# Designs tried in a protein design chat: miniprotein binders against q53ft3. Part 172

Target 1, 195 residues: q53ft3
Amino acid sequence: MFGCLVAGRLVQTAAQQVAEDKFVFDLPDYESINHVVVFMLGTIPFPEGMGGSVYFSYPDSNGMPVWQLLGFVTNGKPSAIFKISGLKSGEGSQHPFGAMNIVRTPSVAQIGISVELLDSMAQQTPVGNAAVSSVDSFTQFTQKMLDNFYNFASSFAVSQAQMTPSPSEMFIPANVVLKWYENFQRRLAQNPLFW
Below, E stands for the ipSAE of ESMFold2; O stands for the ipSAE of OpenDDE; V2 stands for 0.75 times the mean of E and O plus 0.25 times the DockQ between their complexes.

## First folded at step 18 (miniprotein)

Design P12 (at its last look DockQ between E and O 0.62; V2 from the best seeds 0.00; counts 0 for: pae E 14.1 > 1.5)
Fold by OpenDDE base, look of step 18:
Structure P12 (fold): chain B 195 residues (1-195), chain A 107 residues (1-107)
Amino acid sequence: as target 1 above (195 residues)
Amino acid sequence: SPESYKKAIEYAERAKRYAEFARKYAELLARQAIKNNDPESYEEALRLFREAAELYKEAAELFEKAAELYEKGDKEEAEKLMEEAEKYKEEARELFYEALRLYEKLR
């Protein structure tokens, strides 16, 4: 249902479902993370009248998780970018994950998504400055990402005739995709808002 | 105990939320099945969501009854109902998760 992207890291598409309405991504080495992208995979939408409240959890000085509301994702806004680097000094807020026995590693932060009624979400106040992008900003990001990938990959595309006797097929070496990915991740890590 | 009562109420409220969640997914799938003119592919997941919803509802009712019994001081009977409710909840959860898995495969 959900994906999580951290700059310089592999996309996470397998959230841990800790309850019927709660999903968690683990974020190791969270201290190096500036921004997180949370997005819907498009496989399972929210039911009508529901959306996702996105929380960030980091260990406090005692190793206890501190949860903060970052923002929201909905069918209408299926992705969001959050700045988490500045949240590490904040106090915990009310969160829906407190009653959940989530196995945590002290060195690992978490992104939690709670599926809730839209009306209830409207009453919640995200932590200040966590939401970096509008829907438009994320759309632009995604589009630029895809365009960048396409342009990069296509520049290395070879026809089948150029590789093997299969003239109708175009080939892009796997290493090209990897190089694109690595370069994109580096660029994203340097400036998540490079678009 | 007051704590047991509060716990039972919390569990009841959670079960109710899950029942509604399951119901809403069932509604979504039903609409999609119609839209895609493919009722057969959606039938199993739809059934499971509906069944889960009913089981969560039963669990919720039992948790509520348990809460009432805790309030009255009938701890033994309340605990029995809590156990029974938990069984319904766990069964519902299994169905719900399976329904989600099936739904994901349809996309």
Scores: ipSAE 0.686, ipTM 0.880, lowest interface PAE 0.6, mean pLDDT 84
Fold by ESMFold2, look of step 18:
Order: structure tokens, then C-alpha cells, then sequence
Structure P12 (fold): chain B 195 residues (1-195), chain A 107 residues (1-107)
């Protein structure tokens, strides 16, 4: 039903289903993870009137799970990016997973998804700064990616006097990259979802 | 006892929620069968979701009746209803997951 993605890792698509309406993904080496993406695979949508509450669980110093509400996914918003880097010392929240027997290793955090009524989800408050709006997270990610690309491409810039002639190779002037970067950044500021 | 009464009520409310969950999946699949113009492919999964919803509903009613009997102090009969309700709940659960397995194959 769901997928879980961490940058630099394989996508997980085989959640542990711990109840009819509850799904869990393991996150090994969770202390190195800053963001997770939770999304619906598109195979089984939520029933009408329902959606998914997304939780993060990590073991405290005594090995006991601490659960925190990250945010939500729905049929209308089937994916979301959640920041977890600041939550690993945070206070737990009320959660629907109770005392379930969930199999995991001692050093593994978990992402839990509980299928719930939309009315019930509307009454829940995610942990502060855990749920990042798709627009804000997308904008921040694209800005960082654009900055990184420009700095990388600029590090290879050469003047015409420094080029060795190579008729079989094509070159792009550095000012074209700069102009693209500036135009793209302007469009992103006007509409972060223009693509 | 107060704990037995509370457990029976909690189980009734859970079973009601699961019945609604199964019913909503059946409704969703029925619309998909119409949209895809392929009702035969969805027929068994629809039947199973609908049957699961009915069994969860029966379990909820029995759990509520058991709670009533616990309140009256008729523990022996209440425990019989709790056991019967659990049987309906477990059967409903099996049908629900089989329906999900069939639905996964349709994608």
C-alpha cells in the first residue's frame, strides 16, 4: 500500500502490516537520516473519508519506543516529505500503535502509518517542524540542488584562452548556465510547483 | 467486572470501525469495477470485503451484548458471547486480508 524512501537508500515497498489499518517500515541506522519520504504506491487507495497518519518511532535511552506524529498522507496528497533529524531527542505524542508486538532490531527506528478517519486526523497536531509542507520542502530542496549544480558547473569554467581546441567536443559557455540558474530561480520564487 | 465491561465495549467499538473500513473498500472497488468496465475481475474481492464488513458488524453486536451481560453480573453468558464475537472478528479479518490480496493482483 505504501512506500518509504530515504536519500541514498533503496526504496522500501514491503511494509510490515501489524494490523488491518497499521503499517510499519524499519529505518536502520536512523541517526544518519534527516528526511524520509512516505508515499502511496497507488495499488490500494484509502477508502473515501479516510487517510493515513504518519508516525516516527525511535528507541529512548532505555530501549523503549518513543512515537511522534509527523503528518499525513491522503488520496489527494499521496506523498509527503518529513524531517526527522530534530525529533530523535523529542517528546513522544499520543499514537494509535499501542502495545503492538512490532518486530524490530534494538538500533532501528520505525515509520508507522495508521489508516484513520479524516475527521480524526483533522484533530491531530504533528510534532513541531516535523511535517514540512510539500511546497516549502520542495522549494528548499530545489534551491539547494540549484546552488550545488551552479557551484559544481562553475568549478569547471575555463576561459577561451585556456581551452584546447577539440572539434569533436561541445562546450557550453558559463554565462548560459548562470542565465538558466537565474531564470529558474526566478520562476521557482513565483511558483514553486511550476514543473 | 469493570475491566471485563470496558474490554467488551472497546472490542465492540474496534469491530464497528473495522466494519466501516471494509465497507468503504467494497464501495471503492465497486466504483473501480464500473470505471474499468470489468466487474468480473473485481467480483471476488468485492464479495469478500462485503462479507468481512458484515462479520465485523455481527462481532460488534455480540461484544455489545456481552458488555451488557457483564454489567448485569452474568459473567458466564457474557464470556460465551465474547468468545463467539471473537470468532466472527477473526473470520472477518481473514476475509478482509484475502480481499486485499485479490485486489493487489488486479493492479
Amino acid sequence: as target 1 above (195 residues)
Amino acid sequence: SPESYKKAIEYAERAKRYAEFARKYAELLARQAIKNNDPESYEEALRLFREAAELYKEAAELFEKAAELYEKGDKEEAEKLMEEAEKYKEEARELFYEALRLYEKLR
Scores: ipSAE 0.000, ipTM 0.234, lowest interface PAE 14.1, mean pLDDT 72
ESMFold2 (binder alone), look of step 18: mean pLDDT 87; pTM 0.867

Design P13 (at its last look DockQ between E and O 0.51; V2 from the best seeds 0.00; counts 0 for: pae E 1.6 > 1.5)
Fold by OpenDDE base, look of step 18:
Structure P13 (fold): chain B 195 residues (1-195), chain A 107 residues (1-107)
Amino acid sequence: as target 1 above (195 residues)
Amino acid sequence: SPESYKKAIEYAERAKRYALFARKYAEMLAREAIKNNDPESYEEALRLFREAAELYKEAAELFEKAAELYEKGDKEEAEKLMEEAEKYKEEARELFYEALRLYEKLR
């Protein structure tokens, strides 16, 4: 139902469903994470009148998880970007995950999604500055993600002379990736919300 | 004990949420079945969600009764109801997850 994306990391498409209405993604090395994207996969939508409250959990000084409401995803807004880098100093709020025995590794943060009634979600207040509302923040995130992808992809670039025949592998010319990158940057610069 | 009472209430509220969630899925699938003019493909998942919803409702009611008994100091009978409620909840959960699996295949 849900995916989670951290810039420079593999997309997570397999949430741990810890309850009927609760999904969790593990985020190792969370201290290096600035932004997280949570999105619906499009496989299973929310039922009518329901959405997802997105929470972030990090270990406190005692190693206990502190959960904070980041924001929401809905069928109408199937993806959201959250800034988590500044949340480490906050106190935990009431959260729907507290009663759940979620096996945690102390060094791993988590993204939790709670499926709730939209009316109930409307009564909740996300932590300040978690939602990326500014075009600039979004652009910066996107640019970092793009740069990371480009750097990753380019690290595998080989010349024709360096190519080893591998019948089981498909090869994409580096120029295709570059053109994609340039086109994406151009579109992003023209309209950060081009999609 | 006050703790047992609180636990029973918590379990009841959770079961109610699950019942609602299952029912909402059933409603959604029913609409999709009509929209897609394919009631047969949705029938099993729809049935399972509905059955899960009913079982969660029964579990919730039993947890509530258990809470009342804990409040009255009838611990032994309350524990029996908690166990029974848990059985209903677990059965409902199995049906719910199977329903989700089936629904995902339809998408």
Scores: ipSAE 0.687, ipTM 0.877, lowest interface PAE 0.6, mean pLDDT 85
Fold by ESMFold2, look of step 18:
Structure P13 (fold): chain B 195 residues (1-195), chain A 107 residues (1-107)
Amino acid sequence: as target 1 above (195 residues)
Amino acid sequence: SPESYKKAIEYAERAKRYALFARKYAEMLAREAIKNNDPESYEEALRLFREAAELYKEAAELFEKAAELYEKGDKEEAEKLMEEAEKYKEEARELFYEALRLYEKLR
């Protein structure tokens, strides 16, 4: 029914159906993940008047799941991009045995999808910074990242006449960065979710 | 007891939710069968969704009746209804999952 995509990983298309109206994807090594895409495969639609509430779960300090509402998918909006990097625990606290940080523990988070009436979903409030709520906002965010990277890399450019020889150092021609930038922009304009 | 009463009510509400879910799939499949002029292909999945919806509804009614009996202190009879309701719920679940599997193959 649903797919789950993280950049640099294989697409998951076989959600575990844990109840009639509940589906789960595992996200191992979730601390390295900043965004997830949840989408409908198109194999089975929601019934009319229903949609999916999308949740993120990570283990708390006791290993117990903590579920947070990310947003929604529906037949009319069958994919959504969610930022989960801001939902991690983050700050450690003092304790008598020294520092503990869950980031070092190999752990598995989950994406959960609950099928619900659209009227019920309208009463739910996602966590404030999770949803990248449209393709346009994702495209805008990605474009800003691309511009920032290009400007950063360009600020270190030197001509060959200015270059100090350093035979043990590897160099990348500036036109490679420009070519990559132009190619990525083109692909992003054609399909904002191509990656 | 209060715990048994609340459990029975919770199970009734879940069964009602599953009954509605199954019914909405049945409505959608009936519409697709008409639109595609192919009622024979949809017949089994449609039947299973409808039967699951009725079994979930029956389970919900039994869970509610059990809650009433718990409230009256008739614990022994309430437990019998809880077990019967669970049986209907499990049968409904099997039919619902089979219906989903058949529907996926149709698409």
Scores: ipSAE 0.613, ipTM 0.837, lowest interface PAE 1.6, mean pLDDT 78
ESMFold2 (binder alone), look of step 18: mean pLDDT 87; pTM 0.874

Design P14 (at its last look DockQ between E and O 0.77; V2 from the best seeds 0.69)
Fold by ESMFold2, look of step 18:
Structure P14 (fold): chain B 195 residues (1-195), chain A 107 residues (1-107)
Amino acid sequence: as target 1 above (195 residues)
Amino acid sequence: SPESYKKAIEYAERAKRYAEFARKYAELLAREAIKNNDPESYEEALELFREAAELYKEAAELFEKAAELYEKGDKEEAEKLMEEAEKYKEEARELFYEALRLYERLR
């Protein structure tokens, strides 16, 4: 039904369905994550009049889950980007995941999705600064990332004649990918919207 | 006890919510079958959602009856109804998940 994506990680498409209307994704090493993308796969839609409330959970100092409402996904707005970097010390909110026991390591947080009536969702207030992007913003970020990588890598292109006896092939030195990755991470860490 | 009564009521309300959820999927599939002019392909999944909805509804009714019995002090009979309701709920859940699996294949 749902996918969950963190930059630099494989997309998760196999949520743990913990109830008929509740889904969970694990986020290992959550302290290194600043944003998460939650989206509908398009395989199963919400029924009419329903949508998904999206929550972020982390263990508190006693190991008890603290859940915070990030925002929503619906058939009409099937993807969203949420900032979680500022939420890892926040106070919990009312949430529908009570009485669920999921084994955790110290660095594991979770994304929870609860299927609810749209009218009920309209009365909920997400924590501030969580929802940062529309689908349009995600598309723009992706395009700028691709453009940035291509331009950077192209500036280091060498022919096989410069390195190898087979001159018909073009090569990119391996460290170019590392340099691009480091530069992009630095810029994004300074300003998640620098693009 | 007050806790047994409260638990039975909570389970009844949850089962009612799942019954409506299953019914809403059945309505969605019925509309898609008409739109695609292909009721035969949707028949099995639609029937499973409808059956799940009915079983959740029956579970909810039994949970409500158990709550009434707890309030009247008929604890042994109330526990019997709670166990029966849980069996209906579990069966409904299995049908609901199979219906979702079939629906996913249709799309």
Scores: ipSAE 0.648, ipTM 0.862, lowest interface PAE 1.4, mean pLDDT 79
Fold by OpenDDE base, look of step 18:
Structure P14 (fold): chain B 195 residues (1-195), chain A 107 residues (1-107)
Amino acid sequence: as target 1 above (195 residues)
Amino acid sequence: SPESYKKAIEYAERAKRYAEFARKYAELLAREAIKNNDPESYEEALELFREAAELYKEAAELFEKAAELYEKGDKEEAEKLMEEAEKYKEEARELFYEALRLYERLR
C-alpha cells in the first residue's frame, strides 16, 4: 500500500503492517536523514472517507520512541515530502502507535502511517515545518525524476543492432541505470528540492 | 479493576474501528467490481472483508460486555469474554489480511 523513500537509499515498498490500520517503515541511521517521501503505491487505495496520518518516531535520550505527526497522505494527495532533520529536539505528541507493541531497535527511527477517517485527520496538527511540499511539489519532483532518468538512460541507449543482431530492440546497459540511480540519489541527498 | 475496564473499552473501540475499516473496504471493492464489470474477481475479497467486519463487530460487543462485567466486579466472567472476544478479533484479522492480499492482486 505504501512506499517510503529516503534520499540516497533504496525505495522501501514493504511496510510492516503492525495492525489493520497501521504501517511502519524502519529508517536506520536516521540522523543522516533530512527528508522522507511517503507515497501510495497505487495497489490499494484508501477507502472512501479515509486517509493516512504520517508519523515519525525517533528514540529519545532514554531510547524511548518519540512520535510526531508529520502530515498526511490521501487518495487525492497520494504522496508527501517531510523534513525530519529538525524534529529530533521535539517533544512527543499524541500518537496512535503508543498502544502498539512495535519491536524497535533503538538506533532505528520509524515512519508510521495510521489509516484514519479524513474528518479525524482534519483535527490533527502536524509539527511545524515538517511538510515541505505540496502535491504540486511532489508531482514536479516525480516528473523531474522520471525525466531525468529517461534523459540519462536514453543517452546511453544502443540499438540491438549495435550490440547484438536484434535490430528491433533498444538496450540500456544495466550499469547506466545504476549510475543514474546513484547520481540521482546523491543529488537528492544534497538538495531534496533540486527541482 | 479500573485498568481492566479501560483495557476492555479500548479493545472494544479498536474492534469497532476495524469493523468499519473492513466494511469500508467491502464497499470499495463492491464499487470497483461494478465499475470494472468483474464481480467474480472481487467476490472472494469482498466476502472476506464483510466477514471480517462482522467478526470485529462481535469482538467489539464482547469486549464491551467484558468491560461492563469488570465494572460490576465479575472479573472471572469478564476475562472469559475477553478471551472469546480476542478469538473473534484474531479470526477477523486473518480474514482482513487475506482480503487485502487478494485485493492487491486485483490491482
Scores: ipSAE 0.684, ipTM 0.879, lowest interface PAE 0.7, mean pLDDT 84
ESMFold2 (binder alone), look of step 18: mean pLDDT 87; pTM 0.874

Design P2 (at its last look DockQ between E and O 0.77; V2 from the best seeds 0.68)
Fold by OpenDDE base, look of step 18:
Structure P2 (fold): chain B 195 residues (1-195), chain A 107 residues (1-107)
Amino acid sequence: as target 1 above (195 residues)
Amino acid sequence: SPESYKKAIEYAERAKRYAEFARKYAELLAREAIKNNDPEKYEEALRLFREAAELYKEAAELFEKAAELYEKGDKEEAEKLMEEAEKYKEEARELFYEALRLYEKLR
């Protein structure tokens, strides 16, 4: 249902579903992460009247997770970019993940997505500075992210003849990634805020 | 105990949310089935979501009854209901997850 992208890292498309309405991505070496993109894969939409609240969790000084609301994703806004580099010193807010026994490695931060009613989401206030505010910064980030993703994905590109059978893995044709990239770039050029 | 009561209420509310979530997915699939004029494609996933919704509802009701019993001091019977409710919830969860997996394959 969800993907998570960190610049310079592999895209994550396999969220850990920790509950019916809760999904988690692990972010190792989170201290080096400035921005994260959360996006819908397009495989499963939100039901009508529902969306996703996106949270970031990092270990506090005691190694306990501190969760902060970053923002939202919806069927209408299926992707969002969040700045997380400045959140490390913040206090935790109320979060929907506290009651869940999430197996966590203390050195690993997490992105949590909580599927919630849109009306409930509207009552929540994301932490300040999590949203990328400037169009220019956003465009630069998006371009860097896209380039990184494309470079990363292309580095794994193999011809049909070079494919090794891996029953546990799904393969995406490189042309699909390229088409997505081209379409995204076109949309970004037309409207940097199209998402 | 007050803690047991609170736990039971929390579990009931969670089960209710999951029931509604399952129901909403069922509604979504039903609409997609109509839109695409392919009821058979979505039949199994739709069935599973509906069944999950019903089981979550049963779990919720049992958790609520357990809460009431905890409040009355009938701990033993409350614990039995909690266990039964948990079984319904776990069964519902399995169906819900399977329904999601099936739905993903249909997209």
Scores: ipSAE 0.631, ipTM 0.856, lowest interface PAE 0.7, mean pLDDT 84
Fold by ESMFold2, look of step 18:
Structure P2 (fold): chain B 195 residues (1-195), chain A 107 residues (1-107)
Amino acid sequence: as target 1 above (195 residues)
Amino acid sequence: SPESYKKAIEYAERAKRYAEFARKYAELLAREAIKNNDPEKYEEALRLFREAAELYKEAAELFEKAAELYEKGDKEEAEKLMEEAEKYKEEARELFYEALRLYEKLR
């Protein structure tokens, strides 16, 4: 249903569904993470009148999870960027994950998504600066993410003359990735929110 | 006991929420079936969401009845209803997850 992306890491598309309406992604090495992107994969939408409340969890000084509301995703706003660099201390707030059997590693942060009625979400207040508030910040984050993906993919590039035949393997020519990258950058410059 | 009563009420409210969630997916699929003029494509997933919703509703009713029995001090009968409600809830969960898997394949 959901994806989770951190700059410099592979995208996560297989959330742990811990309840009918609750989903979790693990964030190892969370101290180095400044932003996360949470988005809907497009495979399963929210039902009418519902959306997702997005939470960040980190272990406190005793190793116990502390949850903070980051913001929301909905069918109408299916992706969001959240700043978490300033959220790794302090006290949590009311959250829906404490009354369930969540599989978790005590020293790993988590992103939690709770499917809620839109009316209920309207009464919730995210922590003060978690959501990215400007198009320029979104553009900069997205450019870094695109550069990282391109550099990662291109680090595995080989020339056709140096390629070992592998008839059962599927391959993508490097110029396809480059063309996609250039097209995406152009679209992003024209409309940072085109997706 | 107060703790048993509170637990039964909490489980009832949770089951009601899941029944509503399943019904909302059933409504979504029903609208998609009409929009695409293809009811056969969605029939199995729709049936599973509706069945899950009914089973969650049954579980919720049994949890509420168990809460009433705890309040009256009929602990043995209340525990029997809690166990029966749990069976309905777990069956509903299995159907709900299968419905989601089928719906994902349709998209």
Scores: ipSAE 0.656, ipTM 0.864, lowest interface PAE 1.3, mean pLDDT 81
ESMFold2 (binder alone), look of step 18: mean pLDDT 87; pTM 0.872

Design P3 (at its last look DockQ between E and O 0.85; V2 from the best seeds 0.00; counts 0 for: pae E 1.6 > 1.5)
Fold by ESMFold2, look of step 18:
Structure P3 (fold): chain B 195 residues (1-195), chain A 107 residues (1-107)
Amino acid sequence: as target 1 above (195 residues)
Amino acid sequence: SPESYKKAIEYAERAKRYAEFARKYAELLAREAIKNNDPESYEEALRLFREAAELYKEAAELFEKAAELYEKGDKEEAEKLMEEAEKYKEEARELFYEAMRLYEKLR
């Protein structure tokens, strides 16, 4: 249902479902993490009138979880970027995960997603300044990476007349790279949240 | 005991939330089946969500009855109802997860 992405790490798409309406992702070595992206995979939507409250949890000095509300994801806003670097010494908040008796290692935090009624979510207050403009930031990063790839690949392109023939070598025409780049940009502009 | 009463009430409230959650997915699937004019594809997942919702509701009722018995001091009968309610809840959960798995394949 959900994915979780941290810069420099592989995307997680297999949340641990700890209840019918609760999902968690483990974040090993969480102290080095500044931002997390939480998003819907697009496989299963929320039911009408429901959405997801997103929590961050880290172990305190006694190994007990401290949960903090980061913000929300919904069918209408299916992804969000949250800043967590300032939260690792914060005060806990009310949360729906308290009945789970899970012993965690001291270096592992969690992202929790609780499926809740939208009306209930509207009355919750996230920890201050955790939310970041997720779509614009992801789109900007992705476009910069795509520009870099295109410029890099294009700088090595050669015309067919310049190539040394060899039956064991495979070549990719430079316009294929351009077509891929144009198609990806078009798709990203049409649906910045397709990822 | 006050702790046993509180636990029974909490379990009843949780089961009611799961019943509503399953019912909301049943409503979603019913609308999709109509929108796509394809009731056959959705039939089994829809049935499972509805059955899960009914079993969660039955579990909630049993948890509530157990809470009443704890309050009256009938601890042994209350514990029997708690065990029966847990069986209904576990069965409902299995149906709910299977329904979700079938729905994911339809998507």
Scores: ipSAE 0.600, ipTM 0.839, lowest interface PAE 1.6, mean pLDDT 79
Fold by OpenDDE base, look of step 18:
Structure P3 (fold): chain B 195 residues (1-195), chain A 107 residues (1-107)
Amino acid sequence: as target 1 above (195 residues)
Amino acid sequence: SPESYKKAIEYAERAKRYAEFARKYAELLAREAIKNNDPESYEEALRLFREAAELYKEAAELFEKAAELYEKGDKEEAEKLMEEAEKYKEEARELFYEAMRLYEKLR
């Protein structure tokens, strides 16, 4: 249902479903993370009148999780970019995960998504400056990512005739895709808003 | 105890939320089934969401009754209802998760 992207890291598409309406991604080495992208996979939408409240949790000085509301995702806004680097010194807010026995490793932060009524979400106030992008910004990001991939990969594309006697097929070496991915991740890590 | 009462109420409210969540997914699937003209593929997931919704509702009602009994000081009977409610909730959860898995495969 949900994906999570951290710059320089592999995309996470397998959230831990800790309850019927709650999903969690683990973020190891959270101190190095500046931005997180949360997005819907498109496999399962929210039911009518529902959306997702996105929370960030980090361990406090005592190792206790501090949860903060970052923002929201909805069927109409299926992705969002959040800046989390500045949140590490904040105080915890009310959160829907407090009653959940979530097994945590002290060194691992978490992104939590709580599926809630849209009306209830409208009453919630995200932490300031966490939401970096609008839907448009994410769309532009995704588009540029795809364009960048396509342009890079296609530049190394060879026809089947150039590789083996199968003239109708184009080939892109797997290492090209890997190199693109690595370069893209590095660029994203350096400047998540490079677009 | 006041704590037991609060717990029972919390569980009841949660179960109600889950019931509504399951119901809303059932509604969504029903609409998609019609839209895609494929009721057969959606039938199992739809059924499971509906069943889950009903079981969550039953759990919620039992948790509420347990809360009332805790408030009245009938701890023993309240605990029995809590246990029964938990069984309904767990069964509902299994159905809900299965329904979600099935739905994901349809998309």
Scores: ipSAE 0.682, ipTM 0.878, lowest interface PAE 0.6, mean pLDDT 85
ESMFold2 (binder alone), look of step 18: mean pLDDT 87; pTM 0.877

